VHH binders against o14958. Designs and how they scored, part 30

Target 1, 349 residues: o14958
Amino acid sequence: LNFPTYDGKDRVVSLSEKNFKQVLKKYDLLCLYYHEPVSSDKVTQKQFQLKEIVLELVAQVLEHKAIGFVMVDAKKEAKLAKKLGFDEEGSLYILKGDRTIEFDGEFAADVLVEFLLDLIEDPVEIISSKLEVQAFERIEDYIKLIGFFKSEDSEYYKAFEEAAEHFQPYIKFFATFDKGVAKKLSLKMNEVDFYEPFMDEPIAIPNKPYTEEELVEFVKEHQRPTLRRLRPEEMFETWEDDLNGIHIVAFAEKSDPDGYEFLEILKQVARDNTDNPDLSILWIDPDDFPLLVAYWEKTFKIDLFRPQIGVVNVTDADSVWMEIPDDDDLPTAEELEDWIEDVLSGKIN
Below, E stands for the ipSAE of ESMFold2; O stands for the ipSAE of OpenDDE; V2 stands for 0.75 times the mean of E and O plus 0.25 times the DockQ between their complexes.

## First folded at step 13 (VHH; framework vhh_7aqx_2)

Design Y03 (at its last read DockQ between E and O 0.84; V2 from the best seeds 0.77)
Fold by ESMFold2, fold request of step 14:
Structure Y03 (fold): chain B 349 residues (1-349), chain A 124 residues (1-124)
Amino acid sequence: as target 1 above (349 residues)
Amino acid sequence: QVQLQESGGGLVQAGGSLRLSCTTSGFKLDRYAFSWFRQAPGEEREFVGAISWSGSTTDYADSVKGRFTISRDNAKNTFYLQMNSLKTEDTAVYYCAKSRYRYFDYTPSEYDYWGQGTQVTVSS
């Protein structure tokens, strides 16, 4: 997305105990930055100003939408923050109706615009045609669910929609009311299928029909795919979901021929190992994180112009990377599996 | 359809402890703030304490701060008020209340649903 030049209009409102009730009533969706006190230190002041500019740009781009943009100072408005339920300074909260959603991703204008646009949409996308089934099937790199229901008035559809709200916009929920679509997808009435990224077949969620709580529990228990893409809009939440203090990290630029080929090898490894609960490979496309490439190259001492796979300690960022020589072929699936086995057994760490 | 029901009240000697429960239905606990209020005979309902939608922030009236603790159990749809070091001045009917909003405030008008109340009597 190519952003316009900031026009200088102040669109981000500072909340106080005097104005917050009026502001919260004004908007159906409100983006709220709960920020640390602004110190006299020039570095900290600059960092705050950069985030404020990001919010002003997002507000400008989305000014045609009914979205409010506000800030709460953690020190000046400590009592307000307590009333509003905020306890983590530096966090961004989205207030949508009666839902409060914490944004757990990169604080960047393009990331926030896409996140807010996704959040405006209904939690469940309805599929009604063969073309829409094909589009659904082409989505391979997201967790997605699809259910077949009698109608939008079904209590089971409503439970599904409520479960979808819990994961919006991170996990994609789809539904159909059309018997032709259900037949093509082998869906039974009131059945929900769960699609792990990059797998050949979905999982039919057991014991249909479901309550909202049963669907939410199932999704939570299956949120760590064998191969998962790191996304800017949820990167911190994904990084917190480590296995035994480590991440197996694979850098593969999908748009680059070598990166594309390496990703295909990773998909094969994931398919062959999907039943291993101790394995979750975190795929990072450097194109998704242009501002972090230099940081990763320096921190990990690797070159992101080519594919990489390694193990990273989540506490100290210590890392070990598989050797892939500059002029050599990419590792085979078997070579990756052998390396992964060494990591999981503790031979490499 | 929104329902709130207090339990756990009773007679206790000064310095003792009680735990009140508020069983709820018809709303999602993590979308709304929640508060305990109390009312002594001839007085208005007064704020005792609150817990926000997140469950991570609480606030208490000065008269009970350090002695009373609010908690919730989402799985049981229940809020609790742990009352320690009770004083005779704590004698009142205790009410649980759902905020109409994700935020809490200190006046009863901010709350749209109330329990029937449970009597707490602290004897000397």
Scores: ipSAE 0.693, ipTM 0.914, lowest interface PAE 0.8, mean pLDDT 90
Fold by OpenDDE, fold request of step 14:
Structure Y03 (fold): chain B 349 residues (1-349), chain A 124 residues (1-124)
Amino acid sequence: as target 1 above (349 residues)
Amino acid sequence: QVQLQESGGGLVQAGGSLRLSCTTSGFKLDRYAFSWFRQAPGEEREFVGAISWSGSTTDYADSVKGRFTISRDNAKNTFYLQMNSLKTEDTAVYYCAKSRYRYFDYTPSEYDYWGQGTQVTVSS
């Protein structure tokens, strides 16, 4: 994404008791930064300004979209914050219609732009052609759901749409009303299939047809994949979803031949262990996080020009990494599986 | 159709406690704010307390602050008003109300749906 230079125009508005009703009415999509009070400390001020400029830049880039950008000072507008239901200072919220979505990702302009663009879209994408089916099938690194319904007016489709709103844009929802598409995807009427990332076969959600609540519950119960890609737009949320205080982390650059091969091995390991609820591998592509690469290399004392796999303690960032000799081939699926087993058993920590 | 129904009212001695419930239907709880109001005979309806859409924030009238607590259970589509240390001046018909918006406010006009009310009587 090519960003323009900030043009100096202030587009982010301070939200207050005086203007909040008008602002909320004006925008169907509103980006709201609930920030801590700005102190007289120069460091704190600078940090705040950095956040502000990011939002200004995003606002500039998305000026042609009907998106509002506001900030709420937690101290100056404490009463307003209560009215609006915000209690976590430093958080970014997106108000879309009558729902609120918390952004828990990297606070970067490019990330936010993409995130907001995704949110502008309908929560359900309709598939109506073979070409679109192919596009759907190519998505491997997202949780995705697809349902076949009688029509847009179907009560079950409406329930599906409502369910999708709970997870947008982190989980992708697809639907079709086309019998041919349904046949291609082996979908029955009112069936919804759930695809775990990097898995070849979907799970048909049991007990069709579904209510909104049933769909939401199912997704929540299955939203931790055996192998998942860390994404900038949800990196903090993902990191907080640790198992027993640790993450098994695999670094692999997909655009690199060795990284690609390593990822394929990880996929195999994941596929072979999908039934293990205690296993969740976090794949990080360094290309997604160019600004964090140096930090990770320093913190973990690893070379991210090469594939890496390790166990990281979420509390203190202590880590142990699998030894992969430079002169040797990448580890086999069996070797990785053995190492992971040692980690899960506590032999390696 | 949007419906709100209060329950849990009754007669209680001063210093006692009551828990009111408001069962809701026809809308998503996590999309709107919820409030309690009360009206004593010959008096105007007054704000008691509110809870935000998220349930993470609440606010109360000064007269009930520290004594009353509002909570919500989304799974049950129900809001609650826990009333402790009740006083005779708390005697009123209590109403639950749905906000027109995701935010709550302190004036009745900001609310679009109301329950029928439940009588709370505090005796000396």
Scores: ipSAE 0.816, ipTM 0.949, lowest interface PAE 0.5, mean pLDDT 95
ESMFold2, look of step 13: ipSAE 0.624; ipTM 0.890
ESMFold2 (binder alone), look of step 13: mean pLDDT 84; pTM 0.860
OpenDDE, look of step 13: ipSAE 0.604; ipTM 0.857
ESMFold2, fold request of step 14: ipSAE 0.687, 0.677; ipTM 0.912, 0.910
ESMFold2 (binder alone), fold request of step 14: mean pLDDT 85, 84, 85; pTM 0.865, 0.863, 0.864
OpenDDE, fold request of step 14: ipSAE 0.816, 0.810; ipTM 0.950, 0.949
ESMFold2, last read: ipSAE 0.670, 0.685, 0.675; ipTM 0.901, 0.913, 0.910
ESMFold2 (binder alone), last read: mean pLDDT 85, 85, 84; pTM 0.863, 0.865, 0.859
OpenDDE, last read: ipSAE 0.810, 0.815, 0.806; ipTM 0.945, 0.948, 0.944

Design Y04 (at its last look DockQ between E and O 0.89; V2 from the best seeds 0.00; counts 0 for: pae O 2.3 > 2)
Fold by OpenDDE, look of step 13:
Structure Y04 (fold): chain B 349 residues (1-349), chain A 124 residues (1-124)
Amino acid sequence: as target 1 above (349 residues)
Amino acid sequence: QVQLQESGGGLVQAGGSLRLSCTTSGFKLDRYAFSWFRQAPGEEREFVGAITWSGGSTDYADSVKGRFTISRDNAKNTFYLQMNSLKTEDTAVYYCAKSRYRYFDYTPSEYDYWGQGTQVTVSS
């Protein structure tokens, strides 16, 4: 195993009023770090350098993909920043064509590489074979949509594709032009099916055929699953999507037998309560967040070697966790459901 | 087809207020910056104000700063120019314009589509 190391070449460019137009026209995909002024303080300098080196490494790894990487100093380039519409210092923005995407995830090289690789792909993946159908069906922890259309030239497919651009890469859009594939997936012409994470059956979006606006509106209305997985590439955005100032959080390692079993129980609870718009459970696999495990254990006073479920206040991080004795079996679906009901009713807070 | 249409102009006394609207169609509103320009008789078209793709940033000409405010409503495909404390010097035809980009510019050449304009007259 050999990990990439910084090769000494600087690839990240400082954006200025003088060069921004040229740079923006040069790249179809541009990664832009909007940063606060770097003071003479040693800690601040090191923090900035850390961010810069991460971007340099990402730029190096993705050099063959023709992605641009730039930084904008909020103070030195205040006028430019205003023109570009960036108002949150410390944020990373991806410019893809006319679209601007705010990255609100873990600022890590591997996370960014994966995020960008997903983003450079077409917003809609075409399914044309049995193997691809199987791959589609195996995706359980993402919101995914699939539509059947007459052809790539169909106005309805074009609308679908435009809709997909609103949610890439966080929500996955699939399409097929193949009658056999459509039959296998029980799709009618111009039908789009919406799959909620961990649910067995899709929802056929009503009133086909669809406009872009109709699709976008539907997805926005349904983009908060009953059970969803926290991902590094969107972790902060997900956390900001609380319900009534709280998150119901479940920690479980999928790679651990107990964690796996607990997750299956959670899935069952979610399926049984999918009609409740006030319920959204956030599943966190500690293996996805090795840097935060110690912090969570300390903050919440829990052991993440074991499955945990609790309610967390997003304002002050106050939390209450379900008691799961070490010597006992995992909670049943009924026990979890009862606990959740107590949380939602305010009995547990 | 891309279209921009201004509305809300008219006659107002000095010190009064007007709200202009620009209704857009034929493109994704949230992907572009928009600006208001104005042109008085015998004068060149001048920058009034702009709003970025996200709506998170605005900028104004010095002559209108503090009096004019630009906002946008993506759901209505419309952006606005709220004009307060109007002066006789604000008399002009007001135009809304779509930027070629997600960012705005102060020069008209960077805008690819324009409205027909709406007359604003401020009397003493």
Scores: ipSAE 0.086, ipTM 0.554, lowest interface PAE 2.3, mean pLDDT 92
Fold by ESMFold2, look of step 13:
Structure Y04 (fold): chain B 349 residues (1-349), chain A 124 residues (1-124)
Amino acid sequence: as target 1 above (349 residues)
Amino acid sequence: QVQLQESGGGLVQAGGSLRLSCTTSGFKLDRYAFSWFRQAPGEEREFVGAITWSGGSTDYADSVKGRFTISRDNAKNTFYLQMNSLKTEDTAVYYCAKSRYRYFDYTPSEYDYWGQGTQVTVSS
């Protein structure tokens, strides 16, 4: 929450065809801003200056880490951008080893710092005690996987670790080498369990042991859970994953009593409908996006001080919202399920 | 084990078309840049074209622009060189190559793995 004042030292390097090879080889993790051309227009110039300062502040906060920070001007260095394979101006790219990760989240210093810190950590967290099992179990709003392997030298653990790198930091991967932990979690040797958010029971991934490719394909096929939380660090990617369709969107402020209760009702609906492949509810906690509350209220014509659920058409930005009366009665799980059925059948929008 | 293997070469009349394939194993196609090179007898390997890690950025030598197209199929671990409007000066052994890096370059020294080559012969 509490960031230092920017000290004015330049830490972000402008890349050119002259220097890019040396800079890219210097760092194992590199944050690259591929920015729009800066014009004489004062609005565009101010917007670039604000983003540049955010990036410099992140570089200052993380100066003790081995992370490089660079920029590429889309017009001035168009040939370089072509060589690097960048296709979307205004994007942040993170280069970690041989991986290129597009950051599709909020361009804010605290979001970027947390994202980069997650990326420098090991892709798999090792669980070796009962207390760590309890911490693992308390994580309910992420997709998470856990596997039991003989040791870190196991070819099956190495395949699991390679799969984890593919999804880092958005999907949480855990492993144990301890038979006591495995027994507590009911894990067989070389078995991997997949936890959908907010579900009571995991799914054992079929056909153990697995290759990296089998694990990656399974996770890719299960990336639209029945209930999922919108996160600032992946906000734009998640929002756009239903292009040519609709999003069922639920606003519930977890810290508010009515929002908390509505979220519990959403969890029940998700549990009762986890076998419906057409259903994925996107939960948004307004506290995660304080700067977007006013925009959403105007765009959708809703009040976010109270729970809301609706459908947004990604093609034309039209939306329809369930009527929730001003009184204290939230919809029941049955009322939500009926409304959802009408949405999925096409009777709404 | 990293392997690249070209196929699809042969004899073709001038003005004709041919598609070369580069089948790969031992790495992910979306991590690196890949290039086609060609070598005529008595000459050094010449850059033909490249595709980057994303699959969305390509570049070509001036001598083949508008006639050759590079594409990629990740599911088949293969990338392709579609050659149209072939000329006798296109006669060469064609090689596919993997860059060490996510970016491409025009010089052969930037590439750490090569296929064995496939002969393309364009007759008049």
Scores: ipSAE 0.476, ipTM 0.824, lowest interface PAE 2.1, mean pLDDT 88
ESMFold2 (binder alone), look of step 13: mean pLDDT 83; pTM 0.848

Design Y05 (at its last look DockQ between E and O 0.85; V2 from the best seeds 0.00; counts 0 for: pae E 3.0 > 2)
Fold by OpenDDE, look of step 13:
Structure Y05 (fold): chain B 349 residues (1-349), chain A 124 residues (1-124)
Amino acid sequence: as target 1 above (349 residues)
Amino acid sequence: QVQLQESGGGLVQAGGSLRLSCTTSGYKLDRYAFSWFRQAPGEEREFVGAISWSGGSTDYADSVKGRFTISRDNAKNTFYLQMNSLKTEDTAVYYCAKSRYRYFDYTPSEYDYWGQGTQVTVSS
């Protein structure tokens, strides 16, 4: 195993009034870090350098993909920042065509590489074979949509594609022009099916055919699943999507037998309560967040070697966790449901 | 079909207020920057104000700063120019424009689509 190391070549460019037009025209995909002024303080300098090195490494790894990487100093280039529409310092933006996507995830090289690779792809994946259908069906932890259309030239497909751009890469859009594939997936012409994470059956979006606006509105209305997985590439955005100032959080390692079993129980609870708009459970696999495990254990006073479920206040990080004795079996679906009901009713807070 | 249409212009006394609207078709407000320009008789078209793709950033000409405000409503595909404390010098035809890019600029050449304009007259 050989991990990439910084090769000494600087690839990240400082954006300024002098070069921004040229740079923006040069790249179809541009990663832009809008950063605070770098003070003479040693800690601040090191923090900035850390961010810069991460971007340099990402730029190096993705050099063959023709992605641009730039930084904008909020103070030195205040006028440029206004022109470009950036008002939140410390943010990472990806410019893809006429789209601007804000990255609100873990600022890590591997996370960014994966995020960017996904974003480089077309917003809609075409399914045309049995193998691809199987791959589609295996996706359980993402919101995914699939539509059947007459052809790539269909106005309804174009609308679908435009809608997909609003949610890429966080929500996955699929389409087929193949009658056989459509039949296998029980799709009618111009029908779009919406799959909630971990649910067995899709929802056929009503009132086909759809406009872009109708699709976007539907997805926005349904983009908070009953059970959803926290992902590094969108972790902060997900956390900001609290319900009534709280998150119901479940920690479970899928790779661990107990964690796996606990997750299956959670899935069952979610399926049984999918009609409750006030319920959203955030599943966190500790294996996805090795840097935060110690922090969570300390903050919440829990053991993440075991499955945990609790309610967390997003304002002050105060939390209450379900008691799961070490010598006992995992909670049943009924026990979890009862606990959740107590949380939602305010009995547990 | 791409269209920009201004409305809300008229006659107003000095010190008064007007609100101009620009309704857009064919482009998404959250993909491009949009701006207001004005042109007085015998004068060149000049930058008034702009709003970024995100809607979170605005900028104004020095002559209108503090008096004019730009906002937008994505659901209505409309952006606005609120003009307060109007002066006789503000008399002009006001145009809304779409930037060629996601960023706004202060020169008309950076904009590819324009409205027909709406007359604003400020009397003493």
Scores: ipSAE 0.701, ipTM 0.891, lowest interface PAE 0.7, mean pLDDT 94
Fold by ESMFold2, look of step 13:
Structure Y05 (fold): chain B 349 residues (1-349), chain A 124 residues (1-124)
Amino acid sequence: as target 1 above (349 residues)
Amino acid sequence: QVQLQESGGGLVQAGGSLRLSCTTSGYKLDRYAFSWFRQAPGEEREFVGAISWSGGSTDYADSVKGRFTISRDNAKNTFYLQMNSLKTEDTAVYYCAKSRYRYFDYTPSEYDYWGQGTQVTVSS
């Protein structure tokens, strides 16, 4: 996004024992930065000032929304932080209703604005027409769930809505109360289908009807699909979710013709190998991470203007990359599968 | 419908240990702060300790610090007060309570739901 210049107006409130009750009651949605003590070290001071400016800019961009922006100093307000239950210094917490959400993404203005805008929406989108079914079906790069319920008053719909709040905005939850829509999607009453990214067929969640806890647990157990997109708003959580200390990483710029074609080949490989529990490919679109492109090119010794696939060791950042000639010929699905098999067997390390 | 139910009270000799349980319904332990209060005969309810929505932040009255520990089990919707090195001055009715908000505080007016109480009696 093209952001305005920060206008210098102070919109972010420093919380203290004296003001926190008034501030917390004022907003239904509140963005809270629980920051480390600001030391006299010049590097640390500049890093804090940068984050302050990011928050002030986000507050400026969203000033027309009913969103509060606050900070809590971990040292100066240690007693307050204890009362509020914040235990990880340097973290951003989003208070929405009675839920507290820890933000595990890039501390950047555009990422935070999009994240907060997604959070002010309802956690479940209702589908009631054929056109809306078509729109639902076009979403392929997110985990999505859809359920059929009697009405908004259904205890099973309420459980589904509570589960959706747990994953908002990362996972898309949909519901229908319309029998025609349910028939088109082959949904039975109180059934919920789970869609893994890029797969043609959903998983009907077993043992309907469900409690909130059963839905939450199922989704948590299925957040490591065969092909998934790395997103800035959950980047650190996703990167920490490795398989034996490694990631199979694929760079493909979707807006570029070669990147688009490579992504289509990755989808085919994922579909053909969805039965392999040892395979999870992390797709990174470099356009989503403009600040990290130079770092990755230097660290991995690769050219991100072209599609790339490799294996990255999370512990020491060692990596091995498939050789893709500098011509128009991308690897076939079979060539990719052979390379992946060599990686998984340990032939490539 | 929100309910809090204490259990585990009883008679204990000084220097002994006791664990109280509070089972909750209608509110998840990870959305609100919960606290233990106690009331001796002729006294007002006093703060004993609290656990935050995150479960990682606790606080205790000075009179019980180092002797009492609060923990929780989200799967059972239950939180606990482990009381060690009990003294006769710990004799009271113990109440669990849910905070009105996601933060805890030290006065009873900050809490909107209360258990029925469980008697703890510490003999010399």
Scores: ipSAE 0.387, ipTM 0.796, lowest interface PAE 3.0, mean pLDDT 87
ESMFold2 (binder alone), look of step 13: mean pLDDT 81; pTM 0.834

Design Y06 (at its last look DockQ between E and O 0.88; V2 from the best seeds 0.69)
Fold by ESMFold2, look of step 13:
Structure Y06 (fold): chain B 349 residues (1-349), chain A 124 residues (1-124)
Amino acid sequence: as target 1 above (349 residues)
Amino acid sequence: QVQLQESGGGLVQAGGSLRLSCTTSGFKLDRYAFSWFRQAPGEEREFVGAISWSGGSTDYADSVKGRFTISRDNAKNTFYLQMNSLKTEDTAVYYCAKARYRYFDYTPSEYDYWGQGTQVTVSS
């Protein structure tokens, strides 16, 4: 969606000890920016002004929704921040009901609008038709779960819904109450299937029926898929989820023919190696991050108009990239697997 | 059903230490703030200290700062009050309390569930 020009109306409220209780009660969903003290330094002032404008634009775009937008100055309102439990300056928090969700993604208007729109939806999407099954099946690049339950009143559905709240909006939870849908998906009553990204077949979560805690634990243990897409809304949390101080990073522009083909090769490698707990490939589509392309090309000394795969050190951004000829020749799945094995064994550094 | 139960009270000589425990059930520890209060006979309950929903922020009454420490153990659903350098003025019934909301405050009205209390007596 294209964004309008900011109209200049002040919609973001500064919280203080005097107003915070009333403001917190007014909205079911509240976007709260816990910002660093506004310094007299011109660079810091500009950075804050840009973020404030982003929040005002998001508030304008979403003005028809019941979403509050607020900020808390970390120094001016230090006592309030302590009461609210905020401990990381510069963070954006989403208050939904009794949940406090830390947003750890790109601070950009389009990212925030989509994130907030996802959060105002129910944590579980109900599938009730064959067309909705097809739409569900086309989702390949997310962790997704689907369960079959008797009704909304089922204690097992309620446990599933509570588990979904824990991961909203990052992991997609679906349910059906329709026997026809369950049959198309080969779901048994009270069974939940877990879909790792890009895999052909789900796995049934063992030991049905489940408590909320069992579902949450299972999902937490399976949050590091063999191939995962970097998303702007969780970019910084994903980047911090490294393995032995490195990330295996693959750039593939899905809309480009060579990028599409490379992604298909990555999917095959991931499917062949899904049982290897030491392997997780982070796929980045440069189209998702247009403002970062130049930065990455400079930092990694690579050309992002072509597919790339490499290993990146998380502490200093030092990197080593697989030699892929500049011509149209892409590595085979076997060549990628050999390169990955060299990385994992330490032959490549 | 939210339930809180204090333990660990007793008689201690001035200068000594005690650790109070509050075992909990029926609420998610990371959604609400939690506090310790105390009450001497004939007095109102007074704030002792609080820990935030995140567990990373604490606050204490001036009378106990530097001597008392609040912590939590999520695996045991338990909050603690470590009380060091005890004074006779610390003699009271100690209560643990769940905040109504994600924030803590200093008045008892901000708390919707309470333990039964545990007696701490500090002798001279």
Scores: ipSAE 0.615, ipTM 0.882, lowest interface PAE 1.2, mean pLDDT 88
Fold by OpenDDE, look of step 13:
Structure Y06 (fold): chain B 349 residues (1-349), chain A 124 residues (1-124)
Amino acid sequence: as target 1 above (349 residues)
Amino acid sequence: QVQLQESGGGLVQAGGSLRLSCTTSGFKLDRYAFSWFRQAPGEEREFVGAISWSGGSTDYADSVKGRFTISRDNAKNTFYLQMNSLKTEDTAVYYCAKARYRYFDYTPSEYDYWGQGTQVTVSS
């Protein structure tokens, strides 16, 4: 096994009033880091260097994909920043065609590489075979949509594709033009089905055929699942999507037998309570966030070697956790539901 | 078809206020920057203000800074120019414009679609 190492070549370019037009024309996909001025403070300098080297490594790994990488100094290029519409320092933006996508996840090389690789793909994946249907069905932890259309030239498919651009790469859009595939998935012509994470049955979006606006509106109204997995590539955005200032958080390692069992129980609870708009459980697999495990254990005073469920205040990180005795079995679905009900009613806070 | 249409212009006394609207169609509003320009008789078209693709960034000409405000409503496909403390020097035909790219600029050449313009007259 050999991990990529910085090869000494600088690929990240400082964007300025002098070069920004050329750079924007050169790349169909551009990664832009809008950063604060680098002070003379040693810590600040090292922090900046760390960000820079991450981008350099990503640029190196993705060199063959023709992705541009640039940085914008907020102070030195204040006018440019205004022109480009950047007002939040420390943010990473991806410019894809006429779209601007804000990256609000872990600033890590592997996360960014994966994110960008997903983003360079078409916003809609076409399903045309049984194998692809199986692959589609195996996706359980993403919001996914699938539509059946007459052809790629269909007005309704085009609307679907445009809608997909609003949510790429966080929500997955699929389509088929194949009658056989449609039959297997119980899709009618111009029907779009919406799959909530970990739910067995899709929701057929009402009032087909759909405009782009109708699809986008529907997804926005349903983009908060009853149970959802925290992902490194969107972790901060997800965390900002709290309900009434709190998150119900469940820690479980899927790779651990106890964690797996706990997750299955959580899925059941979610399925039983999908009609409650006030319920959203955030599942966190500690294995996805190795850098945060120690921090969470210290902050919440919990052991992440075991499944945990609690309520967290997003403002001050105050939290209350369900007591799960070491010698006892995992909570039943009923016990979890009762606890959640107590949280939602304000009895537990 | 891309279209921009201004409205809200008229006669106003010095010190008064007007709100101009630019209604757009034929493109996704949230993917582009927009600007207001104005042209007085015998003068060149000049930059008034701009709003970014996200709406989070705005910039104004020095002559209108602090008095004019640009905003946008994506749901209505419309962006606005609120003009307060109007002066006789603000008399002009006002144009809304779509930026060619996601960024705005201060020169008309960076814009690919324009409205027909609306007359604003400020009397003493």
Scores: ipSAE 0.642, ipTM 0.871, lowest interface PAE 0.7, mean pLDDT 94
ESMFold2 (binder alone), look of step 13: mean pLDDT 84; pTM 0.859

